# VHH binders against q07589: the designs that were tried, part 5

Target 1, 356 residues: q07589
Amino acid sequence: MSRILVIGAGGVGVITALSLWLKKESDVSLVVRSDYDRVLKHGYTIESCDYGRLEGWRPHHIYSSVEDAASAADNQGYNYIVVTTKNIIDGPVNSRVSNIIRPVLEKNKELHGPQLTTHILLVQNGIDIEKEIWAEFPREQYRYTVLSGIQLIGSTKIGSGHISQVGQDHLSCGAFDPQDAAAIQAANDFVRMYSNEGQNFVEFDPRVRYSRWKKLLYNAAINTSTALVGLDVPRCLEFGVNKKSTEIEVFHPAMREIIAIAASEGIIIEEEFITMFTEITRKKVFKPSMCVDCEKGQLMELEVILGNPIRIAKRNGVATPTLSILYNLLVLVQAKLKERKGLLKFDEKTATLVDE

## First folded at step 28 (VHH)

Design zz3
Fold by OpenDDE, fold request of step 30:
Structure zz3 (fold): chain B 356 residues (1-356), chain A 122 residues (1-122)
Amino acid sequence: as target 1 above (356 residues)
Amino acid sequence: QVQLVESGGGLVQPGGSLRLSCAASGFTFSRYWMNWVRQPPGKGLEWVSGISSSGGETYYADSVEGRFTIIRDNDKKMVYLQMTSLKTEDTAVYYCAREYTYGSDSWFFDHEGQGTQVTVSS
């Protein structure tokens, strides 16, 4: 039986753990940081469109930290680490994915050496998110694969130990390295272990890079723009000059730049998606996730959504005038959020940054 | 395997009516918002109409509001588009598409069907 550690106990993480648990093919552990005591005592209340209402639910194991999970007396090594936290590389150092998974990866190595390959599934937004892990853990010293998870789900933590899922879970899982046979197999195995027929939707993704670029059309253009201005998509469109400027001067150019960057890597994203991503939300009054995060004072996944694409563009000689402006303005917004959180200190007397 | 099969297209005169059908399989149909999109000749993909999972909410592009009606049958795994008062501008290949949500975000995956041709001509 596969032993799976889920890190991140938000709406996404809890439902992920629940799905694995319900399938009954995995030993499921969940790291619960903020609500540990409550969950330990009472379990989760889950209102799920996929699985119904659950009261007092717990996975097989609950831990208060990744370190606790690693040092547990009954730890026999984890086959999978599923990371569902936001990827915010410019956030606190301890929030870096490599630092998050390090205790478990080290323990796996200690327990089994090269006999255990740890599969790290990143259920996160953005592109080039695997590179930080590859850079931190040399393959000569560590046996692991990195898997991509693109999860579409309407799930939110609505209280301590209380999860509401109103949108069906749709997970695409694949290997970041399309030539890594072990990663490909691990992704397929995960799809099997995760699939609950009739409840969630899960599929193998044979073109992870393509899928991530495609999603970036929406995230890099619409999610970022709405976050910057604090508006829902319909208002962004209607408030534009002649009701056209937002679409013509912001959304479409940004999406075209993403397409151009992907093309520079030999990945062809269909042009039809440019119009589609705008039209699907034209009549729907809601704020995208990045906008909501910003309004709640939470750090945004800025670097993995805009920073990395722009870096790729620069490397490959692709012009990104629209994305660059969005990025540089949102960097300031992110800094404002950091300052409020005490992650950044500005001395007004000297007009200088004190601590970053 | 996810499949969307569109049908019901054809040639019609301005002012005429057509009913498009989409047969869905390979996924839990009743849990997805469904949409109709169209691609006019020489133009990009255009959103036409959407319907919620339960069918309780419907949305239309301004260009088709009052003329088109989207309906779904979850038992049969079907989505329909009743088109009335058709105009030459409605000429396009029509596709059925699933809608996906990430948190508060919405987006489409690529349409799996071949589409159905609607031609409005005098």
Scores: ipSAE 0.027, ipTM 0.521, lowest interface PAE 3.7, mean pLDDT 91
Fold by ESMFold2, fold request of step 30:
Structure zz3 (fold): chain B 356 residues (1-356), chain A 122 residues (1-122)
Amino acid sequence: as target 1 above (356 residues)
Amino acid sequence: QVQLVESGGGLVQPGGSLRLSCAASGFTFSRYWMNWVRQPPGKGLEWVSGISSSGGETYYADSVEGRFTIIRDNDKKMVYLQMTSLKTEDTAVYYCAREYTYGSDSWFFDHEGQGTQVTVSS
């Protein structure tokens, strides 16, 4: 029975834990921070289009921190770590993925040395999200794989211990390194352990880099623009000059820049997706996830969605005038959010940022 | 395995009519939006029409608006494209494709079938 630790108890993480738990092939642990006491006493209330209504549900184990989960591993450690938290590289240092997973990697190493390979599944948006893990955990000292999860689920936390899932869970899982046979096997094993036939949809992704760059067409152009202005996509399109300037001068150029950056990395994305992503969103009144995060006062996944592709562009000599303006304005929005959360302090008497 | 099988194409004169079918299997059909896309000779793919998972919402490209009707039957796992007043510009290979649009997530999947050829000529 695989021992799986799910980190992050938002809408994605809770349904991920539930899906694994229902399959009955895994020992499922979940890290629950702010809701820990409530979930310990009462469990979750879940309204799921896949699994129906559940009340009082808990996975096999819940913990208030990753450190506690690592300590309680019953001398067996964890086979999989599933990270469903948002990846906020410019956020608090203890929320960085390498710091989040370190207690488990250290515990697995202590218990099993090189005999246990830790499979790290990143269910997070963006590109180059695996690079920090590779940099922080040298292969000479740690035995692990890094897997990619692209999850489409429409699941949100709507109250303490209360989850609403309105879209069928669709997970595409693959290896970040397509030459890593152990990672490929682990991804296929996870697909099997996560699949609840007839209820969710789970598939192996043989082209993880392509899939993530394709998702950036939407994320780097539409998600970012809507977050900047606080509008759904139809309003962004209708409010533009002559109802055209947003798509012609913002969405499409940003997407073309992403295609050019991907091409500079050897990834070819079909230009037809530029119009396809615009057309399928034109009439659908809903706010993309980054816009929703911003409205909730939550930090955005800005660096993995815009910062990282722009850094690649600079190294490869690719021009990004549209993406760069979006990024620099969103850096200001992110700073505003950080200030509200106490992560950044501005001294209004001196008109300067307070350091130290 | 996901499978989409397009059929119903053929040779038609301008002004004529044709009905395309797409048979779906390997996924929960009623949970996905469905789309028709087409590839004209020597060109890239272009979006034609979309239909919501329940069938209650339909959308069309301007070039086909008023002439094409998208329909789905969730019990039979079928999506159709009823084409009328066909023009030579409608000549293309037609494919159906899945779309995910729920909550804050939206995704357009690659076409997965072989497509069906529609040829409109005098």
Scores: ipSAE 0.585, ipTM 0.825, lowest interface PAE 2.0, mean pLDDT 91
Fold by OpenDDE, fold request of step 30:
Structure zz3 (fold): chain B 356 residues (1-356), chain A 122 residues (1-122)
Amino acid sequence: as target 1 above (356 residues)
Amino acid sequence: QVQLVESGGGLVQPGGSLRLSCAASGFTFSRYWMNWVRQPPGKGLEWVSGISSSGGETYYADSVEGRFTIIRDNDKKMVYLQMTSLKTEDTAVYYCAREYTYGSDSWFFDHEGQGTQVTVSS
């Protein structure tokens, strides 16, 4: 039986763990940080559109930290690490994915050496997120694969130990390296272990790079713009000049730039998605995730959603005037959030940044 | 495998009516919003109409508002588009599209079908 460690105990992480647990094909561990004591004592209350109402639910194991999970007395190593935390490269050091997974990778290495391949599933937004892992963990020393998880889910932590899922879990899982047979197999295995027929939706993704770029049409254009202005999508559209400027001068150009960047890599994203992404949200009053994060005072996944694409664009000679403006303005918004959180220090007397 | 099969298209005169059908399979139909999109000749895809998972909410493009009606039958895994007062500008290939409307993260569409041709001409 595969041992799976889920890191991140938000709405996404808890439902992910629950899905695995319900399938009964894996030993599921969950890292629970802030709510550890409550969850330990009372378990989770989950209201799920996929699985109904659960009270007092716990996975097979809960840990207060990744370190604890790694050092657990009964730890036989983990086959999978599922990372559901937001990928914030410019966030706290401990939030970097490489640092998050390091304790487990080290432990697996210690326990089993080359006999255990750890499959790291990044259920995160953005592009080029796998590169950090590849850079930090040389393959000569570590045995692992990196898997892509693209998840669409309406799940939120609404209280301590309380999860509400109002949108079906839709997970696409594949190998970041399309030529990595082990990764491909691991992804397929995960799909099997995760699939609860009639409840969630999970599929193997044979074109991870394509999927990531496609998702970036929405994230890089609409998610970022709404975050910047603090509005839901319909208001963004209606409040535009003649009700057109937001779509014509912001969303579409941004999406086209993403398409152009993808094309520079030989990935062809269909142009039809440009209008569709806008239209499907035109009448739906909601704030995208980055906007919500910003409003909650949480750091955004800015670098993986805009930074990395822009870096690729620059490297490949693709012009990104719209994305660049969005990025550079949101960098300031992100800095503002960091300052509020004490992650940046600004001296007003000297008008200079003290610490980054 | 997700399958969407559109039907019901044809040639009609301006002012005429058509009813399009989409048969869905390979996914939990009742959990997904469904949409109709169309591709006019020489143009990109245009969103036409959407319906919520339960069918309780319907949305229309301004260009078709008042003329088109989207309906779904979750038991039959069908989505329909009743088109009335058809105009020449409604000429397009119509596709049924599954909408990934999950949370506030991102949105995706699948229009796996071949579409159905609607031609409005005198």
Scores: ipSAE 0.025, ipTM 0.405, lowest interface PAE 3.6, mean pLDDT 91

Design zz3
Fold by ESMFold2, look of step 28:
Structure zz3 (fold): chain B 356 residues (1-356), chain A 122 residues (1-122)
Amino acid sequence: as target 1 above (356 residues)
Amino acid sequence: QVQLVESGGGLVQPGGSLRLSCAASGFTFSRYWMNWVRQPPGKGLEWVSGISSSGGETYYADSVEGRFTIIRDNDKKMVYLQMTSLKTEDTAVYYCAREYTYGSDSWFFDHEGQGTQVTVSS
């Protein structure tokens, strides 16, 4: 039976753990940080469009930290690590994915040597998110694969130990390296272990980088723009000059730049998706997720959504005037959020940033 | 296995009417928004129309608004496109495609079927 550690106990992570637990083909552990004591004593209350109401639910194991989960592996380790936290590269150092997963990888290596391969499933937004893992964990020292999860789910933590899922769980899982047979097999195995027929929808994704670049059309152009101005998409479009300037001068140019960057990496995204993403959002009077994050005072996944594409563009000689303006303004928004959280300090007497 | 099967295309004169059908299977049809897209000869895909999972919201490209109507039947797992006042520029292969929209997320899936040919000419 595969041993699976789910990291992150927000709406996504808890439903991920529940889906695995319900399939009864894996041993499911969940890292529950701030809610640990509450969940230990009373379990979760879950209201799920997929699974109905559950009260007092726990996976097979819960831990207050990844370090505790790694120590408690009882010399068997974990076959899968599923990361459902936001990937905020410019955030606190202990929030980096490599630092989050390191205790498990080190323990697996210490106790099992080369006989245990750890499959790291990144259920996170953005591109090049696998590169940090590859750079920090050389293959001569660690046995692992890196898998991609694009999870579409409407699930939110609405209180301590209380999860509300109103959108069906849809997971596309695949290998970042399409030539890595072990990763491909691990992704297919995860699809099997996660599938609850008739309740969720789970599929293997044979073209992970294509899928992530395609999602970036929306994320890098629309999600970012709405976050910058605090408006839903219909308002962004209607408030533009002649009701056209936002789509013609902001959304579409940003998306064309993403398509050009992807093409420089050998990934062809069809230009018609520019119009398709714009049109399917034109009449939907709700704020995209990055806009909502800003309203809640939460840090954005800015670097993996916008910074990384721009870095690729610079290396490959692709011009990104629209993306660069969006990125640099959002860096200021992110700094404002960091300052409010005490992660950044400005000395008003010297008008300079305080280094720590 | 997700399957979308388009049908109902054909040859029609300008000003004529056609009704396209899309039969869905392999997923929980009522949980997804559905769209029609089309590919004119020698061109890329063009978005035509969309309908919410419940059928309560419908959307149309400017070029077809007032002439086309999108309808769904969740019990039969069908989506339709009723086309009237057809023009030669409506000539295309028509596909239906899934869309995920819940909460703050929205995702447009590639079409899955072979499409159905609509030809508007004399």
Scores: ipSAE 0.533, ipTM 0.803, lowest interface PAE 2.4, mean pLDDT 90
Fold by OpenDDE, fold request of step 30:
Structure zz3 (fold): chain B 356 residues (1-356), chain A 122 residues (1-122)
Amino acid sequence: as target 1 above (356 residues)
Amino acid sequence: QVQLVESGGGLVQPGGSLRLSCAASGFTFSRYWMNWVRQPPGKGLEWVSGISSSGGETYYADSVEGRFTIIRDNDKKMVYLQMTSLKTEDTAVYYCAREYTYGSDSWFFDHEGQGTQVTVSS
């Protein structure tokens, strides 16, 4: 039986763990940080549109930290690491994905050496998020694959040990390296282990890079813009000059730049998505995730959504005037958030940054 | 596997009416918001209408508001688009599509159907 460690105990992580647990094909461990004592004592209350109401639910194992999970007395190594935390490259060092997974990779290596391949599933936004792991863990020393997870779900933590899921879980899982047979197999295996027929939706993604670029049309253009101005999408559209400027001068140019970057890699994103991503939310009053994060004083997934695409563009000679402005303004917004959180220190006497 | 099969398109004169149907299978239909989108000739995809999972909420693009009605039957796993007062600018291939959420975000999954052609011409 595959041993799966889920890292991140938010709405996404808990439902992910629950789905695996319900399928009964995996030994499921969950890292629970802030709510550890409560969850240990009382379990989770889960209100799920997929699985109904659960009281006192626990996965097979609960740990207070990744280190504890790695050092557990009954630890036989983990086959999968599922990372559901937000990918914030410019966040605290300990929140870096490579640092998060390191204890488990080291333990697996210690216990099993080359006999165990660890499959790392990144259920995260953005592009080039796998590169950090590939850079930090040399293949000659570590045996692992990196898998892509794109999970569309309406699930949130609404209290300590309390999860509400109002949208059906849809997961696309594939290999970041399309030529990695082991990764491809691992992704297919995960799809099997995750699938609860009639409850959730899960599929193998044969075009991970394509899927991530496509999603970036929305995230890099609409999610970022709304975060910057603090408005829902309908207001962004209606408040524009002649009710058109936001779409014509901001959203569409940004999306076209994403398409151009993808094209520079030989990946063709259909132009039809430009209009679609704008129109799908024209009549729905809601704030996208980055906007909500910003309003809540939480750091945004800025680097993986805008920074990395822009870096690719620069490397490949693709002009990104719209994305660049969005990025550089949001860098300042992110810095403001960091300052409030004590992650940056600005000396007003010298007008200089003194601590990063 | 997920299947969406659109039907009901055709050739009509301006002012005419059509009723489109979408038959869904391979997923829990009643848990998804369903939408109609269209692709006019030489243009990108345009959102037309959306309906909540229960059918209690409906939304329309400004261009079709008051003329189109979206309905769903969760027992039959069907979504419909009643189109009235059709205009030449309504000419397009029409697709039904599932809507997904990610956090506070919402977006379409790739439409699975082949679409149905609607042509409005005098």
Scores: ipSAE 0.023, ipTM 0.481, lowest interface PAE 3.9, mean pLDDT 91
Fold by ESMFold2, fold request of step 30:
Structure zz3 (fold): chain B 356 residues (1-356), chain A 122 residues (1-122)
Amino acid sequence: as target 1 above (356 residues)
Amino acid sequence: QVQLVESGGGLVQPGGSLRLSCAASGFTFSRYWMNWVRQPPGKGLEWVSGISSSGGETYYADSVEGRFTIIRDNDKKMVYLQMTSLKTEDTAVYYCAREYTYGSDSWFFDHEGQGTQVTVSS
């Protein structure tokens, strides 16, 4: 039976743990940070369109930290580490994915040496998110694979220990390296262990890089723009000059830049998807996730969604005038959020940054 | 296996009417938004119409609003496009496509069927 550690107890992580637990093919552990005491005492209340209403629910094990989870696996280790936290590269160093997963990888290595391959599933937005793992954990010293999960779920934490899921759990899981047979097998095994027939939708993704670049059309152009101005998509479109400037001068140019960057990496995305993402959002009055994060005072996944594509563009000689303006303005929004959270300090007497 | 099968296309004169059908299988149909897209001769795909998972919300491209009606039947797992007052500009291969839009999460899936040809000519 596979031993699975889910890291991150937001709306995505809790439903991930629940889906694995319901399938009864894995031993499910969940790292629960801020809600640990509440969940330990009372369990979760879950309102799920897929799985129904549950009260007092816990996975097989819960831990207050990854370090505690690693220690508790003293003679067994974990077969899978599922990371569902937001990937905020410019956030606190201890929140970097490599630092989050290190205690488990070190413990697995200590217990098993080369006998246990650890499968790291990144259920996070963005591109190039696997590169930190490859850089920090040389494969001659650690036995692991890195898997990609694009999870569409519509699930949020609405209170301490309280999860609301309003959209069906849809997971696409694949290997970042399509030539890594062990990773491909691990992704297919996870699809099987996660699938609850008739309740969720789970599929193997043979083209992980294409899928992530395609999602970036929406994320890097629309998600970012709405976050910058604090408006839903219909308002962004209707408030534009002549009701056209937002799509013609912001959304479409940004998406064309993403297509050009993807092409410079050998990934071809058809230009008609520019209009598809614009049109499916034009009349739907809801705020995308980055806009919602800003409104809640939470840091944005800015670097993996916008920073990384721009860095690729610079290396490959691709012009990004629209993305660059969006990025530089959102860097200021992110700094404002950090200042309000006490992660950044400005000395008004000297007009300089403190704790740089 | 996810399948979307389009049908109902044909040759029609300007001003005529036609109804397209899309039969869906291999997924929980009532959980997804559905869309019609089309590919005119020598051009890329363009969005035509969308319908919410419940059917309570419908959306149309400006070029077809008032002439086309999107309908779904969740019991039969069918999406329809009722087309009236057809113009030569409506000539295209028509496809249906899934969309995921819930909470703050949104995704447009690739079209998955062969499409159905609509030709509007005199």
Scores: ipSAE 0.578, ipTM 0.838, lowest interface PAE 2.4, mean pLDDT 91

